# Designs tried in a protein design chat: VHH binders against UPF0301 protein Anae109_0457. Part 10

Target 1, 199 residues: UPF0301 protein Anae109_0457, of Anaeromyxobacter sp. (a7h7h6)
Amino acid sequence: MPSPAPSGLAPGFLVAAPALGDPNFAGSLVLMAEHHGEGALGFVVNRPGPVTVAEVLASVDEDLRRAAEANGRAGAPVLVGGPVQPERLWILFRPGGIGADAEGAVPVGNGLSLGGSRELLEALVRAPRGDPFLLLLGYAGWAPMQVEREVAAGAWVPLELEGSDLVFDVPLEQRWETAVRRLGLEPGGFLVGGGGASA

## First folded at step 18 (VHH; from J3 with I112V)

Design L6
Fold by ESMFold2, look of step 19:
Structure L6 (fold): chain B 199 residues (1-199), chain A 126 residues (1-126)
Amino acid sequence: as target 1 above (199 residues)
Amino acid sequence: EVQLVESGGGLVQPGGSLRLSCAASGRTFDSYAMAWYRQAPGKGRELVAGITSGDKTNYADSVKGRFTISRDNAKNTLYLQMNSLRPEDTAVYYCAAEPKYGSLFYSPSGTVYDYWGQGTLVTVSS
């Protein structure tokens, strides 16, 4: 009977359980970037929105869009990261050519860094190695003790962050189901809202 | 949809006091880490004070003991109480949410923008 320790949830994932009926989070996989006594910060990483990366980049600089297209990094959707500040643009990336703590970036851990500045966006797109990145709009925030209570109530199942593959390499539609399998659970018995990986 | 509007600036003599306000929209106000920044003429923006979602505070050394950051979740408002004001405190003051990650936004109309609103001008002079 292994029980998760009541330790910090970041870096890590929260996997939405069937009991979670909140339309903002039903069927979601959430990357936890911060968790401390003052609250928590996370991002839904499996919910595509209507905006593409190309559209965002073109609004910044058309040459930036062209650079991203040349390296195949402009066609992805911008993700819906959560309900808080739904116009706030976030950048999640796997550092390589750009260091994990480059200006404008904050390490999340285990091969992930997070930022939200124009300078970081331009640096990532123009870097010769083409570090993988995602764009997200909005985030999930928790007040003190809120996320701990939601986990204890069975709304979320924590999953340890072993690397960045679930964020960058697994297709969006498969991320929730893949996370459930990594917990040792069968997705059919752990479904949220009709069997999909997202609402 | 969250917007931040600063107010409460003005002209004050050295040694005086002002209270700045930052009105924020949204029902999750208590989930934000918030901060005040200032920008003096010809200088870059600098952190003045911050408050976490758990109400832990921090201050720049130049204002510690004189300024107090606080918030009122019922009013969705962040405050900066400034006492013992000095001419060196003259600046435009800005508030920000989750400021360590930058403040890039993408509007429904298709525009990328940095949100540093109009701020509120504080002038300390005789």
Scores: ipSAE 0.459, ipTM 0.781, lowest interface PAE 0.9, mean pLDDT 83
Fold by ESMFold2, last read:
Structure L6 (fold): chain B 199 residues (1-199), chain A 126 residues (1-126)
Amino acid sequence: as target 1 above (199 residues)
Amino acid sequence: EVQLVESGGGLVQPGGSLRLSCAASGRTFDSYAMAWYRQAPGKGRELVAGITSGDKTNYADSVKGRFTISRDNAKNTLYLQMNSLRPEDTAVYYCAAEPKYGSLFYSPSGTVYDYWGQGTLVTVSS
């Protein structure tokens, strides 16, 4: 039999190629959480939105907002995770005390877990020296075979998920560039097919 | 803001049929995996049927062959066709979106909410 089919794209990242002009994804770094025969699920992890973590927490429970402020965790923006279900609130976190298997949490891999429950949100916010988390609104979804075609067409460059630092430790505005360099590419010289020039 | 409203419950004799509806207000819900759950008095909620965004379906063994889940994307409505009803099917039936990861949402009006319906009662008795 021939060599096995290529590994799935999840867990992993998709790095938007310069030619990708879609406003939802231009310049994006996407964390891939699921990839299977029914399609794929991912999250843009470098696009801040207008809503703050503090605003979300105050709507749930003012004590949660106060707890997050006390731990320096309230000022971050909620990220725009993608165009699908833009009201859907997602929690991406690095487990380390509340457990990767907290109610409503699903491990993604390499120290990342994904969830979306009220109980999980409260637990993460109240952890005194807890692990970092991100809030995201919406997600990126792909139909069956769609993400594979987009990668083959050069819209995305896959990057292995070796650790969680691109999600939690690298500043938002540096994540795409850092991912490009980890691929061995130059952000300023990264041109597809050599066509065209712009500032 | 997205709200789920179940309807179509009622009293029916054993062997009868009912069709439950779950109407979503707001965005088209065909991008969600959707499910029907039920809860008899004093018992926990149990999965009845699910449908993926790609229209693949699954069913609890107790209802397989008798119940059919479907969606009408033009009407933004999820259905559960229940045939050959039995007294043990008596429960409050709920629809839910994307139950795998939890169901937390943040509306444009600044409100956090859960994406569950309020339920519709089905009673099967002589």
Scores: ipSAE 0.289, ipTM 0.715, lowest interface PAE 1.9, mean pLDDT 81
Fold by ESMFold2, last read:
Structure L6 (fold): chain B 199 residues (1-199), chain A 126 residues (1-126)
Amino acid sequence: as target 1 above (199 residues)
Amino acid sequence: EVQLVESGGGLVQPGGSLRLSCAASGRTFDSYAMAWYRQAPGKGRELVAGITSGDKTNYADSVKGRFTISRDNAKNTLYLQMNSLRPEDTAVYYCAAEPKYGSLFYSPSGTVYDYWGQGTLVTVSS
């Protein structure tokens, strides 16, 4: 059986194996924000949605949209973070001018923080130095023991979170493949778990 | 979409009791931390009580020993049993899911909104 992560799956990534056919997660790279006895919380970080950051900010305050445009941060798509609560807006950011524990933010680890409040959104956009952030709609949730079973069954390959480059610097369409290569695997074909691959 | 609907408020005399309900619709499964908040007339919204998905509870000091938060997983319903009510408990009461991250939403119509339902009004008065 595949070994789960030694101390848990969060912070970290789950890389969807090719055999994972669920349309919500096929080809996905999932950032794991929480993993504990009550379950797990994660976000697909490589699936763009139809809404732009500019559109979200304009609906709050046109000055927020203008501030984001001035820093080159308004043109990105809002990501589809997962199938749970598809209208719920999440903010993932790399703190610098905003502390990891800023009001409404929860540290994920290794230079990433997560929140979902209007106050946090406004603070990030208006901060004098443009800390990188991205917006997501919806999330992925796992019941107790569910993600562990899915990893053991070969649906996911855990990848350690060693920095935030995969979330903020690698283009969306390259994230899954980059993660696969960091695991030492080939994107064009690999098996996970007890599959029939031969060395 | 998780939809939360509060009910059970009303007018009650000091020392009385009420039980508030929060019906959760959709796929709300027992993985959510839940909470009750209240907003008194002319005041900000404050946390009253919280419950984890593992049923561990916490309470604001002002209600500890008088209020009990609970959930019925079979009915997807959160409750707040309010005993020994005082005039300062007068407020609109709201429930929320996963409140530690905030409750910001973006609607299909293009509106950013905080998820606060109608709430349910509790009035404690002679």
Scores: ipSAE 0.364, ipTM 0.754, lowest interface PAE 1.5, mean pLDDT 82
Fold by ESMFold2 at other seeds, look of step 19:
Structure L6 (fold): chain B 199 residues (1-199), chain A 126 residues (1-126)
Amino acid sequence: as target 1 above (199 residues)
Amino acid sequence: EVQLVESGGGLVQPGGSLRLSCAASGRTFDSYAMAWYRQAPGKGRELVAGITSGDKTNYADSVKGRFTISRDNAKNTLYLQMNSLRPEDTAVYYCAAEPKYGSLFYSPSGTVYDYWGQGTLVTVSS
């Protein structure tokens, strides 16, 4: 008896099944920011790119780079968020001082907010104690019903977004494995029912 | 890799009509949420109309019933049909992709840039 395709995947994660071969998503952990009848929007949160946060900030303003360095937030890599608009810069942060609904920010839920404006970037970097943030280039997009079919086909395993620790506190190289273990699965291999991963 | 170019603005009398176009470059136009914004002289930018990747639309109260947002995936083009124009519609009009999240970019040359370009001027006057 086949299960109906899931809906309501955001906020949440998609954990790439081991059989998923698409180079854009193999081994990925994807944060889902939007999912509705019109499609879905998500970000790979465990794929480091060649650009550093310091390099982005220096391009904006050298004082901004120095402020981030003073708070220990400049040395991280900018993440490769997905194949769509690979020059588009996104900011994912754990709101505290500036709030989840700050100018230019959209709440994702469960301690995460998302934006992509110069004003938001400057506010986060210059805030006295500074909220934790990640920078990402590009995103993942799904057409209507596409992500539902991919989950039903076993390409992804949904994981609840219980908080922001998987994004901010777990090291990049451990995020996928940690997500798999939170699902009660073993990272060394698991098979998801259905026709396999062809997404 | 994404460029948005606005066109179709001009001078028009009250009660007239204009159709704005926004040509988008890049792959898979239908995966973008799109919007039109406007900025009157000395004012902030305000949302005029939006369309989701699944074609759900929304409008500012000031333009409901007069303006229609639409898109043509074959031409990678966003449209704003503006009817029954009023002097208070006078503004520079801008299109934006995924606008609720901002439009910050980082180029391969190492330059941060914003997507908000020159726009297209609409002037409604008698």
Scores: ipSAE 0.468, ipTM 0.796, lowest interface PAE 0.9, mean pLDDT 82
Fold by ESMFold2 at other seeds, fold request of step 20:
Structure L6 (fold): chain B 199 residues (1-199), chain A 126 residues (1-126)
Amino acid sequence: as target 1 above (199 residues)
Amino acid sequence: EVQLVESGGGLVQPGGSLRLSCAASGRTFDSYAMAWYRQAPGKGRELVAGITSGDKTNYADSVKGRFTISRDNAKNTLYLQMNSLRPEDTAVYYCAAEPKYGSLFYSPSGTVYDYWGQGTLVTVSS
């Protein structure tokens, strides 16, 4: 009889397996921010959208756009974080000048914090240190036991969160492949393998 | 997209009861932690009651034993049953999804906005 799916997937990553056919998640690397008996919350961190960080900041205050441009934080795309609430704006950042558990922020772990308030966005952009951040629209949610079943079925391969480099330092287009290699797998071989259920 | 609409407020005497509703359109509620907040005139917004995606509840001390949060996932509706109302319960009441992370949005038209809805006014007065 197969073992139950593992618990404690957050903080961590889920690496989409080839069998995962859902277009929202095919080829994705998902950062898991929460996982507990009530379900799970995560973000696709390798899917760019059409909106830029500069566009979002200019909509709030042109001075915010200028401040972020001054230290190179405005040119990135806003990521498509997942299919749930696709207009909801999320902020993922590497703590430094803004602390991991500052007002409006929740630590994820190992150099990552998450929030989604106007106050946090303005604080991050205006802070002199210029901490790296990502903006995301939407998120991935799992009902109780759902993510565990999907992992057990081979749709996702869990990867330990050992720092924030996959989120901030590895280029978007290379994040999934880098994660596969950290699992000890060849991306080409992983991509040609079959099996598992779609999420 | 989830849109949240509060209703059920009104004028009530001290000791009375009201039941607030929060109707959602869009995705099923069972994927969200939900909460009720309130804002009295001239005060900040405060948490009243929360319910996790697994139906575990929590309450502000000022309302414990008097208010009950619940939800009906078949109707995509969150409820707040308010009993033994007091004048200090007078406020506009709001519902929110996943509120601990804030509620910032970016519209397709290119506007950043906070979503707190219009709320529903509860007035407790003789």
Scores: ipSAE 0.406, ipTM 0.775, lowest interface PAE 1.2, mean pLDDT 83

Design L6
Fold by ESMFold2, fold request of step 20:
Structure L6 (fold): chain B 199 residues (1-199), chain A 126 residues (1-126)
Amino acid sequence: as target 1 above (199 residues)
Amino acid sequence: EVQLVESGGGLVQPGGSLRLSCAASGRTFDSYAMAWYRQAPGKGRELVAGITSGDKTNYADSVKGRFTISRDNAKNTLYLQMNSLRPEDTAVYYCAAEPKYGSLFYSPSGTVYDYWGQGTLVTVSS
């Protein structure tokens, strides 16, 4: 497999414009993990699902659930990452103890790493340093030039990735609004057709 | 829920050809990258060929010039054309989406599982 290379929108975020009506993406903040001439890969990072991290960990090994509970890492919902492979489990984490390029992990950049293996999940949870992580089910994919056309049409507003705080430190329900404010806009003034403020 | 189904394997003589198919269900074919892997008896699973959504391809050295990966988006199908087959190509062949990230899943029944399809057996023997 060729490795992904930076090509504009990754690493970064896409902020859904208010008129984006696709149920998979309405009101979403999307983390872009890959973007090249061959397409793009991303994850919705602000849409909670019905499954908790505790439930996932318990189904792997009850000791994993207990380890994550001891560090306060088991109570969060698993996120709905997108419509592609909706049962596929992904792990997004802030590296510290296990490293950004640990076995089974791919660096996204700016304090984020991504993986989707059982081995990575167990390593993160069992490591003595409790690196923050979140779990997602499903992901978003774009064909060549598709995401560029959607941005040009005003469906998404790009936001640069400046650290990992928007993913790990901002509450889920505030992530979209916080992203809009970081673009220099007020959420109440954000309108269909782009990143400009309403007059 | 089954996402990828491999077919087209069989018994073939050295020097022969086979075409493998991988039928995708749901939106799995929207994946950025897809690949074929193989697993010989008693060996680990190894990459054979990969293809991106932009049709950029890569191949293991052992199959370059003999195997061709391709896809048909209208049919949601990934293909592996295998020519000039050798006994060392004998293996169960699997297709995968986004394989570099692993293949961990969480079912509606509440279980975590690794998903690799049943695969399709290719045997090259005279």
Scores: ipSAE 0.461, ipTM 0.769, lowest interface PAE 1.2, mean pLDDT 83
Fold by ESMFold2 at other seeds, fold request of step 20:
Structure L6 (fold): chain B 199 residues (1-199), chain A 126 residues (1-126)
Amino acid sequence: as target 1 above (199 residues)
Amino acid sequence: EVQLVESGGGLVQPGGSLRLSCAASGRTFDSYAMAWYRQAPGKGRELVAGITSGDKTNYADSVKGRFTISRDNAKNTLYLQMNSLRPEDTAVYYCAAEPKYGSLFYSPSGTVYDYWGQGTLVTVSS
């Protein structure tokens, strides 16, 4: 039986249960950036898309792409963050030289910050000791009480955000299974009834 | 794909009223926060009013008591009712979704763009 749905799912992760069949979220690990009485905001962090970071940066400015390539930061795919506003570009980063609450950035917590402005993108790429970052297109949104009901129905299992390693250090294809193991479960034994997450 | 289109601006005398509208496509408003911004010629863009996904509102000090933000989720339309207008309210007014994170986009054609539409001009002058 699932526990009652918690309040305060952000910062944190939602781990998709195997029975979750919504094609936007099946097999996903979702980073929760906001969760409050007005709803929730999150990002799928393990689904690569067809666009590369280099392609995005080149369309902004060729010298921006070159700066990122010089630092080895241009080769990753842009992630599919969710179904909402699928053209909206988001930046998730581990602050160091750029503070967690830098202009254009909103701290998520536990070593993660989020933004979506041109100014932030340029600052991160041009910084000589640049913070690790990833780009996402689209996001997941939940109306008031929606995510709580989905957790209670067993569609998602919450996992605490104890650091940023699942986002930056664990390879994309291993993130869901790593999250399941951190819950104390074996991936093969993880069976839950279902539900959805889209608005 | 989201497109926000502002309308309802115009020339109005001091003390007058206008109602601005922002029509959105493709997605329900109850899923995100919305805001109105304004920009006078040669000046920076400033927040005027915001409304959360749960319909809580906030206002810049300069407009409190005179402006009211609201939305109609059935019509996917955001409104700004502006009363007791002053010459310093003269600006182009813009609406935005989830504006605290910025509004950077990457199109299917492979271009990065900021979404700040045409806006709607409000001129308060006698």
Scores: ipSAE 0.397, ipTM 0.763, lowest interface PAE 1.2, mean pLDDT 81
Fold by ESMFold2 at other seeds, last read:
Structure L6 (fold): chain B 199 residues (1-199), chain A 126 residues (1-126)
Amino acid sequence: as target 1 above (199 residues)
Amino acid sequence: EVQLVESGGGLVQPGGSLRLSCAASGRTFDSYAMAWYRQAPGKGRELVAGITSGDKTNYADSVKGRFTISRDNAKNTLYLQMNSLRPEDTAVYYCAAEPKYGSLFYSPSGTVYDYWGQGTLVTVSS
């Protein structure tokens, strides 16, 4: 019988060690939304895909695309959140106004919420305050004890979620490197072995 | 496209059994958690049974002891074994992955869709 996994990686980030070769996760910064004895759920937040937010919104409602374009929020790429259900659309946002009351939103913590409903998407795009959001396709899943073993083996370095700036404010191509430097590590592969390090 | 396809429904007598299946049509899937839901005429959708990636299960009180959720890794299929069926079990049954976050999808063809699929109808009547 497997032992219950310790909690503590969600909310938080996993920073891929430079030597991690899995093409789904090499060079990735993963936001951990859930971590408990039955496994973990996370999202790669620094991997752009070929689909734009504008394309997604236009397929829902052309007025929705136009609203997002008027506020400069339509040109961003939809992120590749992970290999599980690669067509499943997720919404990650920083609630601060009316969007925080939307149905179907699930708090992650420290100013982050997740959802995946049409109603939430429309509410966020149309909200006067313009809560920051991003769209992702797919997610990452871990079986019981899997993420703990991967951290212990040095594949990931945990980073505390002290705010949401790595998700919304730091440019995509700088997120991994920024996270590595916040851990006091060097982005070079030889110097960032990661095993046993903790945030 | 990612689709969860339910099957195995039908008309049965009270006390009968059915086995529902949930398979990815043209794709395999992996998820953190899976669940069966049902929606009776004129009622909201309700959770019937759930199973975690670690195979821990939970059941609605109304079906506990009569229904069993399971998965078969070799077939990439979720099942609901329904025994001792009652007329109040009559509903359309749906499977879902991580259903608490909603079920919005974006297809490779460029279409947003909400996947509460066709479901499979179970009718229990004499």
Scores: ipSAE 0.360, ipTM 0.757, lowest interface PAE 1.5, mean pLDDT 81
Fold by ESMFold2 at other seeds, last read:
Structure L6 (fold): chain B 199 residues (1-199), chain A 126 residues (1-126)
Amino acid sequence: as target 1 above (199 residues)
Amino acid sequence: EVQLVESGGGLVQPGGSLRLSCAASGRTFDSYAMAWYRQAPGKGRELVAGITSGDKTNYADSVKGRFTISRDNAKNTLYLQMNSLRPEDTAVYYCAAEPKYGSLFYSPSGTVYDYWGQGTLVTVSS
């Protein structure tokens, strides 16, 4: 029997369960940035898109692309953050240097911050000891009570946000599986549809 | 490409009323927060009014009691009802989703841009 959805799902993750069939979210790990009685805001953090970080940065300034190459970040994909405003560019980062006080940067919690301004992007890329960051296109939104109902129905399993390693250090293709293990489950057991007793 | 379209601007007399509309396409109305901003000639953009998906509202002090923000989820439309208009309300008005995080976009054509759209011009005469 699924447990009641905990209040305050942000900051935190939602791990897509096998029953979740929506193509926008199947197999996804979602970072929850806001969760209120008035709704919720989140980002898929394990779905690569066709655009690279290098392509985005070159469009702004070729020197930004070169700075990202110097830091080993030019080849990373821009993530597909969700279906809402699919051209909207978001920056998820681990603050510590330049960019902590940039206009439009908002703490998510536990070593994560979120923003979406050109000034923030340039500051993060140009800093010599620049903070790690991801770029995402689009986001996910939930109406009042919607995410709570989806958790109660077993579409998502909440996972606490302990730190930022799941977002920045774990390879994209391993993030969902790693999240399942942190819930205390084996990925095969979590996905078992016809067998696999817990013993 | 463009997912928010402002309309309803025009020339109006001081003390008059006007209703602005912001038509959303795609899943933009799934956003947690929506808002109206305005930009007077030679000035920066300023927040006018905001609304959450749960219909909680907030207003700039300069418009409290005169302007009302609302949303119609069935029509995917955000509204700004403006009453008792003053010459100081003359500006281009813009709508935005999730505005506190900035408004940076990357187009399919390969361009990064700050998107505030064309807006809708409100002119309060004399």
Scores: ipSAE 0.485, ipTM 0.774, lowest interface PAE 1.1, mean pLDDT 82

